# Ledger of designs, part 1: VHH binders against Phosphopantothenate--cysteine ligase 2

No score or structure here was measured in a lab: all are predicted.

Target 1, 323 residues: Phosphopantothenate--cysteine ligase 2, of Oryza sativa subsp. japonica (Rice) (q0j7n5)
Amino acid sequence: MAADPTTGGGEAESFFRAAPPLRDQDRVAGDLADFVARHSGSGGGGRLAGVVCVTSGGTTVPLEQRCVRYIDNFSSGQRGAASTEYFLKAGYAVIFIYRRGSKQPYCRFLPEDSFLDLFELGEESDIQVPESHAAVVKTAIRNYRKAIDEGLLLKLPFTTIFEYLQLLQMVGTAMNCLGRQGMFYLAAAVSDFYVPWESMAKHKIESASGPLNMQLNQVPKMLFILRKQWAPSAFCVSFKLETDPDILLQKAEAALRKYGMNVVVANELANYKDVVVMVTSNGRTTVRRPSKEDDVEEQLIDLLVEMHSEHIMQLNQDVHKLT
Below, numbering starts at 1 at the first letter of every chain, in headers, positions and changes, except where a header shows other numbers; Kabat numbers aren't used for antibody chains.
F, E and O stand for the ipSAE by ESMFold2-Fast, ESMFold2 and OpenDDE, each averaged over both directions (binder to target, target to binder). V2 = 0.75 x the mean of E and O + 0.25 x the DockQ between their complexes.
[cut] marks letters that were taken out.
Atom coordinates printed by the task and the answers are left out, and those that the model quotes come from them; centres of patches stay.

## First folded at step 1 (VHH)

Design a1 (framework vhh_lunsekimig_d3)
Fold by ESMFold2-Fast, scan of step 1:
Structure a1 (fold): chain B 323 residues (1-323), chain A 119 residues (1-119)
Amino acid sequence: as target 1 above (323 residues)
Amino acid sequence: EVQLVESGGGVVQPGGSLRLSCAASGFTFSDYALYWYRQAAGIERELIASISSGGSTNYVDSVKGRFTISRDNSENTMYLQMNSLRAEDTGLYYCARDYWEGYSTFDYWGQGTLVTVSS
């Protein structure tokens, strides 16, 4: 069942060569290099539990080069944002690859359509936070500023599938030097199909132009390439979302084997905030939040941190002679 | 500690039937998907049937409708019922359980049981 490590390599290379240039690529490369270097040395960063790349939110597929139209693989970013908070709490440095507009770490308490309800005007028309929200807001500010100022959180935004995969390649390659200290927590909702940039309409799609004929190509299997080429020693966690629980577990087990994942987190669309199943070579673990006031991510991250610690401490497991 | 032991192989005429068994120990049987592989002379070992922990089954096209995989979680045993056997079904039959460790993967294998379909 082991996939050929070169399977999809040529397709991925073609994707990256044809992709539009990543906006601010040089700045991203510099920030990423500085972040990884800070956490790979014997300085303060060397005392970290690990370094994790968390992907969060949904990708979009643009339909036109000069466009307003796209296909959106919607995700709120709740899982990635909450998980980032718990990884930081556990002593990790976090590279947060996120969809612009998705939920942010420490900002999940923000109301969706009532942002201004968080504030009130004082007697001198100054902006104030009501006492009912003050403690939550102050804690969020302190935790966020600490993570940013101490260089423990690097935020890398994306919108399109092209931006997402280019960032994942850059981060995966940069984190390879961390070996087993690195973890990938791949919670982003990633598009299965895309319109190649060179095949894309350069002008706005017009409704009066007759039937819409789009060339849709399959997105290259980046989980395979991440696991086999970019960061082969890292601890890799991927996600499976399904409506049918019988199919869900079968797909999770297949993904674990096919893509070489250490853990596949399986969740149903109907209850993904309440319960998840961790699928590993050693079996399944069901994680449930105790109440609607709790995060399922708290126990999930605690368990993943324990497993990652064991992965780092691995000394004598030699499976290479049998594969 | 993980052990898989196959049994039930033998010599059978074309069109005949055999039932293979795989007795498992050293792990929580009900939590794992399990597999039957076949190794014929001069051919690489191939996956012929699978059964998920939830009981969902899958088969390679050449055995669909002839072979049935099943499991008994109370007995920690997996079965392969083989009907309408053909000469091409001759080979060593292995039961397996997946194992993944980082970028490395291997399967826990039994010793294999020989099935010979001949006149």
Scores: ipSAE 0.000, ipTM 0.116, lowest interface PAE 19.2, mean pLDDT 78

Design a10 (framework vhh_7xy4_2)
Fold by ESMFold2-Fast, scan of step 1:
Order: C-alpha cells, then sequence, then structure tokens
Structure a10 (fold): chain B 323 residues (1-323), chain A 120 residues (1-120)
C-alpha cells in the first residue's frame, strides 16, 4: 500500500519550510549518501546484518532565534549509546543521530564530572592512564577506531527539535533505498511542542510587565511521517516510557497500532536499566538483565536483530506477488 | 512564488529513452536539493531520484537504478532526468520537486508534471 501524500504531509511540510537551515546540510547529505551507498547492494561490501538509524538523547525547543532560552527534554543517551555498541557487535552499520553532550558509544564508562581522574601525571610530567583503567580505555579506543575507520559508524549531532527532525527526514529518505534492510531505533526523547522559528523573537525575551505569552505548536507526528512517508519498508522500533506500570503495556500496544511500529519497547522510569518489555503484533517479551553488571540492551538488541532478519525475509515473499 | 515547469514526456516504446527537463524559478536553485518523483495512474507518489545542490551526490530508487540518470545545470536553473531502457511500469506523471520526497514533500514545490507513457 502506497502512502497517501495528503495524509499528515501538510503539517510536516509547514514545519520544514519554516525551520531554520540545518548547519552543514550539504556535508551531512554527502556523508549520509556515501555511508548508505557503502552499505547497500550497489556499493556495500561484505555480509552486513543491516543498517540501523539509532536516535539518542533529548531534543531542545529554542524560545528565541538567537537561542538564549530553551525547553529541554532531558535524556542521558544511555539507551542509544549502549544499543549502538551492540548493533555494531551484531554486524550492523549504524547511523547515530545524537544530542550534543549525550553519552557516546564506547565512552559510557567516562564519569560526567571526573574526566581528569582517568589520567595520572608521572615523575617526568608524562601523561599516563592508571593500570586499573587502562584495559577499559584501550578496548574503547580499539572498538571506536574500528567502527569509524571501517565506515560502520556515522555520527550526526543535533541540539534542537528543528535539527533533529531535519536529520531524521534526511536519514529516513536516504535509507528508503535500503527497503527492508533498514532499521530505525528511535530512543531519543522528542519534544511534543515547539515555538515556530518565524514566530520567535530574534533576541532575548522581554519581560517589562505582565506574564510571558508564547505560542506553542504541536510537533508533527514524527513516527507516523517516518512510517507512512520517509521509509515505509523499514523495520521501526519506538520507545514508551511510563511512571505507572499498570497502564504501560496498554499504552505501548496503543502506540504500536497508532503509528504502525514493528516493535514498541516499553519501560518504567524506575527500572529502565533492569527490564524492558518488547511489544509486537505477536505478543509481549520481557527482557531482564542477568545482573547489575550487565546491560539489558545486549539481549534486547539480539532479539531485535532476529526480528529484523525475519522482516528482511518477507521481501522474498512480497517479490513473488503480482503487481 | 516558486515555479517548476516539467517537459520532455511523451509516448515511447519499451526499451526506448526520454530526457525530462524541469525549469525552476522563484528561488535560488543552486542552494537546494532537487528530486524527481512520479505518480502512476491510480497509485501514490513514488520517489525516483535526488540530486544535491552542487550535483556531487545522487540517489536513486531501486526500480530505476542503472537506467535513469539525474543531473542539473545551476547556470540555467534546470534539472534533468535521462531515462533509458524504459519499461511499461515506468508509465506515470513525472514531477520535479524542490527538496526530496515522494509522499507529500513538497506539495507546494511540485510542478504540474509531464506524462510519460511506455507502450507499443
Amino acid sequence: as target 1 above (323 residues)
Amino acid sequence: QLQLVESGGGLVQPGGSLRLSCAASGFTFSNYWMAWVRQPHGKGLEYIATISSGGDYTYYSDSVKGRFTISRDNAKNTLYLQMNSLKPEDTAMYYCAKDFYESGYPLDYKGQGTQVTVSS
């Protein structure tokens, strides 16, 4: 079934027309094209499991065109960073759309406040990594360099909701040619409301007398647009975070149906590092980390990779259908 | 304000060739990515090809890869689509679009189209 071009398109078109230009758009587009071509049947090398777009961290909504004030949807980026490591381990090429300052793949062990604690100064003022940390640091460097140098990891930074959606549109459109080999793993915390760029003050908000009045519009329904317009054949995974466990699964199931996702990963705020529930049309699967030293993402990604492989195999069935 | 005018369509035999043109006005053509999309009778829009603002990067749908070539002349504000080895399945109204997308992007920047019919 082809997507109706009038369904949801008008709202998103208005958003993108009014959005500020994406910094280095042509460079991003070129890097993205080269990356997709390298990992597709036309120019891809080897036996990749697939190509996945991982979104990570939280978006901001600027309140002024010069970006002095903003509303932040905070997310550490832990889920996306950890998942990227496991996708790379599983033989995927990864496009990592991330919030500037959020956790990075292979760097999750770095303390937020204590970067210099990773180093010590020797007697001749040489910089050294203590033996207690040397193994972890060396492993991180080797894995990161391999992923970058072999062209298996493309990093695309964002800060604002405008940058995020522009990048997602570009990546979705570029990955459309991969068909069912493409996967979207949408772990970013995305703003529900925004101030239109052309409606913003160019300079600081003035508060001489009385209350501040701001116009907030709903952000276009990204999951719907991705599924119906940008990459309709891709395997799509979204996330649902709730504080109330009694309604979590009902809301996840509703989101699966509403947005046409292949999987909704449901987790409770209190235990999101310990347990997640994968919701699909075939039922529910609970994933728990074996210990506090393990990542729940390891088993989660293994299961998603298996599901994605099945999704890819559906292409052979569809090819034999009469047009 | 923005105007896109497609031309070059027509009736062609299977295995034949056509060259489509799109004349752009009302915007700085050299600053924008451009696309060709098509719509077969009674079906939705299908993405065909995209070209970067400078022409350095091109992308094609799998259905046309190796047969169609997108190009542009920024000095003439013109986008082209060279179509070779045409098949009956290529029969559609072809549209030039500012920014890239098939399913609704950008409706405000889509021209009136040029009809391509591949038939014996």
Scores: ipSAE 0.000, ipTM 0.108, lowest interface PAE 19.8, mean pLDDT 79

Design a11 (framework vhh_lunsekimig_d3)
Fold by ESMFold2-Fast, scan of step 1:
Structure a11 (fold): chain B 323 residues (1-323), chain A 119 residues (1-119)
Amino acid sequence: as target 1 above (323 residues)
Amino acid sequence: EVQLVESGGGVVQPGGSLRLSCAASGFTFSEYWLYWYRQAAGIERELIASISYGGSTNYVDSVKGRFTISRDNSENTMYLQMNSLRAEDTGLYYCATGYDLHYESQDYWGQGTLVTVSS
């Protein structure tokens, strides 16, 4: 991370200039512009509900230009998928930047290795959903289709760190016009290091018995650039996952100050589904799910929606308009 | 059989207009997302417009304000009204449908209709 904010801009420029072109960039740009325009048509006093960018899943770092070898920051996408459902329930429009293959909103009940168990063949060889699953499947279809058809959910897939950061830049800059109504919920697991595209082997790397001589560059700190340049008025939420609870809160507080985040959600790997700690400039709030049948995301999103509403309304409190 | 048949392509001068039609059969048309894709010479096929079963529309930035996608569920037909046509709009136009939205693969494709914008 650069100590001087000006230095971080140069690193980001170098990264984007050297990155491979984003597949379907024009399609993404068009859909994104249309989506943002639909939900920005009110002045600063619009609906309390806003527009949120949720990032979900883990990035990969490709090691070769024409190959299948990757370093994978795997994440199931459970946090982002569940949170997207609760943001939609709270009256938000959601831009869902997700790792291809990660958990999807309204599809969290789908088993990874047992998809066909959701179906059975009827008497006429028709495909049926068993009664035991019919209600949950119907609810999922209804909620998902409603969100898509009403233009409340835009899904943008990524696989690599290059795709992820290019999408984040596009979404960040597009959402800048939303000002304080914009929220970023940055739950994706992002790679810390990458291999520059132009430095990659064009063919498969042969695993040598000797050391692999490959330069790893540090990924530019895009959270800083998002907060300072792309969407400076937006409400920004980031995540810290750690195995050591003593280090976790220290890292969360550092991230608040260093990156200018409004909230850092801190959780331990061992219990991230059960407990989360929200760290703000005003202190710490612990969120616990009441039972294992509940989602911790429900209360987490409720609290974030309250904080975001306050963030939107703070614009009315200053004497910058001396009457 | 599922069939998608495009029509309405042709040669038009810059600034002109064309209306493309996609006639569908063999599936419950009203329940599907519908898409228009374009393939220009030497360029990969790209999604230019989509319409949901509920009527929500999306456009690639280069055609926004110039193209309008619509559907008529009673006639099992989707349309693309193209106005203010430019040389860059030249290409094969495909209609497509599937349960998946946007950038993922589509289940069914038409054969394409050629649009040529030339002076």
Scores: ipSAE 0.000, ipTM 0.103, lowest interface PAE 21.6, mean pLDDT 78

Design a12 (framework vhh_podentamig1)
Fold by ESMFold2-Fast, scan of step 1:
Structure a12 (fold): chain B 323 residues (1-323), chain A 118 residues (1-118)
Amino acid sequence: as target 1 above (323 residues)
Amino acid sequence: EVQLVESGGGLVQPGRSLTLSCAASGFTFDYYAYGWYRQAPGKQRELVAAIYSGSTLYADSVKGRFTISRDNAKNSIYLQMNSLRPEDTALYYCARETFSWGHYEDYWGQGTQVTVSS
């Protein structure tokens, strides 16, 4: 990729060159190519609503190459996991880029501290699920196995900001051939700063004579590069979190126009589980969950699926007008 | 420590020009998007202009009259305001914006007052 200073390509290229090599990169590339080829419409391989990349959980910024001190962007991954379930329900194939240890699709019911309470031992010391939990567990297993076995869910784990951005670049580039059928749903909590990997080679713990000296660099704005270079025809959904509610929607509208997003989902920190505002070029739509037992993601994904369908259809209308 | 400091505000007659400056320090300037916002008495704060690496955005009320620019060598952004009107009277804020969900908040300057009056 040639450097493109107007879109931040030069800074992104520098970041990727200096990053540590992605573990199992060739295997990830192969899995991704196979997944995209299965769903690209080559040979009419199935009727999908679309293919979506969902990013989920929070990135870490390592402070040392080998010793594990880091800056963590906390996110449970609840939104990405729930949204993945609803995308699969809507007939999408999903590439799920997720933080190791974050919430997984179909496993959001699992208790963190009482996992073993889901099981009991039978008379032959076999493992059983009590009838009180059996229906929920069986439904989770059926849905998960269907998604995996039918090749509708590809899971790509990350921990660090380096791994996250390397995976996003690979997925963005691979999904480019899908054109308007591709969607990016960028719900991961991404670090604004990082310590350059090569700079960490100069910070050996054994030779430190005082406090740890950190050099923080700004993470390049990959959203411009995703939109301009990696997948320019895809339907892009990003998230804006704001603590100041008075300017949240103005900031979301500015972000939509600056970065060429199709939708910006605006969330206030105080009520992000209860209500979101979808900001588009056509206006604002408020989405509220009906009760505390419901997911706001259900209606959010239904509306995004409808908008994406319109985005796909627009290409077909334009082709018919030109012929 | 991140700091944004506005300057260049003042009292000016209608039809004249004024340039606002925002000096940034404590971070790598060229990686960020920046915006100018304004708030008049009794009105909501509004985005006036924004800039990120080769892209600009303007409110309809100022398009064609105001120009946003950046100087990465000086760690500064500017708002050139031409053909000023009494309705441009407001407190003007410089903002560094992030377009990522992260642990980092958007940063605001303290504001600079612009008064357009005969």
Scores: ipSAE 0.000, ipTM 0.199, lowest interface PAE 12.7, mean pLDDT 77

Design a13 (framework vhh_7xy4_2)
Fold by ESMFold2-Fast, scan of step 1:
Structure a13 (fold): chain B 323 residues (1-323), chain A 121 residues (1-121)
Amino acid sequence: as target 1 above (323 residues)
Amino acid sequence: QLQLVESGGGLVQPGGSLRLSCAASGFTFDDYAMAWVRQPHGKGLEYIATISWSGGSTYYSDSVKGRFTISRDNAKNTLYLQMNSLKPEDTAMYYCAREYGTYWQSPFDYKGQGTQVTVSS
């Protein structure tokens, strides 16, 4: 890659220096360090499981420091939530960077706007689940508690582009020690442009102010920085979603080369739940769900796990040759 | 026994058109994505186009986009490639392929015998 030396690293550094402080940064750093340390050791010979960072949901770009107005890069979080379940099933530890309010692992089938309708009051005012929902809720609770209690799922919430990129930098840097055992599954819908924090209005923008003039800067190319600086040996998977199928694979192939991704998962907005195309340096593989009741993510994750296992085996082969 | 049989190749002048067909048997055709790949004489395999199991999604290499159209008839277990505005560079053996591969394996798990396309005056 022949990147322009006047851009890239300087823009990223300026972005992070000017960003608002990440809420609970020290706690996040501690939780992340503990999580990575727990899974970097050798537990049982011959294991092929790894640690994956899954990003999920869409970022927002605040227009005011005390946010009343924002630009939303909407995503339900379905892909990331479903994929997290299958990674956990495949024996991975998962760091789940997610948009607040987006779909959660094991909760994808629960009503989003009817939380209290999931419960009723029983005898002595104990909380009970109606019989119609009991099986789904019990399965969700069991799977979720198992993943959390066994230290296999770390959840890191974001809302803004600033929080998202700060978390991605922290996770990328922390996972670097895992080398090829680390995987990034970058399914979040990320804003291309943002308003610099220092340039924002501190108060609500009033309609009487006339035409809205905002300074929009391009978000630094974090996929490039992830591969160059934060986690150069990790297995990296990114996503391309398009409404126009005519440019989808062209963009996927460009992203593979430009950002050094191991896999680019290409899908169309119209059928993203039914079919995806995995684009690699070795070719393309189309993944379809067998029926409308199945998840395309089940087969997608199975194939990615196999690819990641091969990537890890490459490292083990190289180490053996050196010794 | 799994079988893919390509047909429809031949000699055509630059700017001409050909329609390739692939008859599939021995597996549930509408459960698999299908592809067309080609191999010019003395060169490696080149990906051309993919179609999803239902026919709802299609993808093309940059070299053929806007000129070739992949389609399928699941009732007849047949895959098609409509080739328009043919160029000398399109000269190759064309193969029908069933896609269901992994990263370190062939991107297709089965490939037919092929049909020759020659674009020359």
Scores: ipSAE 0.000, ipTM 0.121, lowest interface PAE 18.8, mean pLDDT 79

Design a14 (framework vhh_lunsekimig_d3)
Fold by ESMFold2-Fast, scan of step 1:
Structure a14 (fold): chain B 323 residues (1-323), chain A 120 residues (1-120)
Amino acid sequence: as target 1 above (323 residues)
Amino acid sequence: EVQLVESGGGVVQPGGSLRLSCAASGLTFSYYALYWYRQAAGIERELIASITWGGSTNYVDSVKGRFTISRDNSENTMYLQMNSLRAEDTGLYYCAADTYEYGFRPEDYWGQGTLVTVSS
């Protein structure tokens, strides 16, 4: 219930202090610093439209420190994967924070169940792709390798809420030097509640004659910390998914004002692939895919790129002391 | 087709020097973290040196101060300068590159290996 911004900062600090160490933290920090430096004005990066952090997939909440049981915020990662493709097409460099096992850019249409079903052995025992899949696989390989080989895509995996928030903090602080050229596209499905890491060793999940009462702490509101502390000049896009259409837009407008977002993208669970509503301080814009063969993300990203460009240009005009 | 090709291995006396090279075709080194691994007889393949695409280097303690990793992005080549070689440095040396998939192993691309033998 507390709406105090200063309380939110203290909660975030406590969360990070108590969190388990991030796996490969030093490697992530080095590669992130190198990526940001290459694509910043000070680092001598190329002519980019901008740098965007895309978050994708759902977080898990472990119930034990050695995780055998967890609560999963299910998300396929479809939105973030598709959007990453369109940001790359629009001339962005992309930092892709993603749930392990979620949809990947350029791979959204590939089989998920069996990796080996993508291949067959030829007469010489050479590895081949069946004709039915060859064109799709070749296009995926070409697009993915181009993005990686040109240093335009940095992939940072997570599984737990702890890993996700640690990566978001590292990326947010690293991107602060980009100022208004940075964008955050926060499409990950983030857990609202978690079991504190330090309390997990004392948590007993057992069959008893009474009901099992599980105590969870609220996850700190990182959207506010991102806007206020980590990257205050960046263009921030958040998502609101709801099953009830009557309250969806009201909640999106409230989130825009409360967390200082530039855009809140409102999605209904029933039609999230067909239509989205962009909520801004200037009003609402409905984005619909033209057909079932199109991605709604194509038009959505085009509009966000235009808005981001205006965000960058407005600061430049202010510096020039117009008339 | 992506290929990494190591060269510069050979037989050298203790205290000697060798320079290994790794040349790439089908990929651009400037956007990859690059690694040298060593496979000694009876020992698992170990990471001995790394260089990020920004130029930051790291070494396993046993080679620190003796080995130097470097990259030439214009020539699409990586190097390992090995000085003060010891019998324990004998092994197959592998060049590797990865595509920023943190927490995932092995590296995306591997060379065929080059043999270094340190003997009197």
Scores: ipSAE 0.000, ipTM 0.133, lowest interface PAE 18.1, mean pLDDT 79

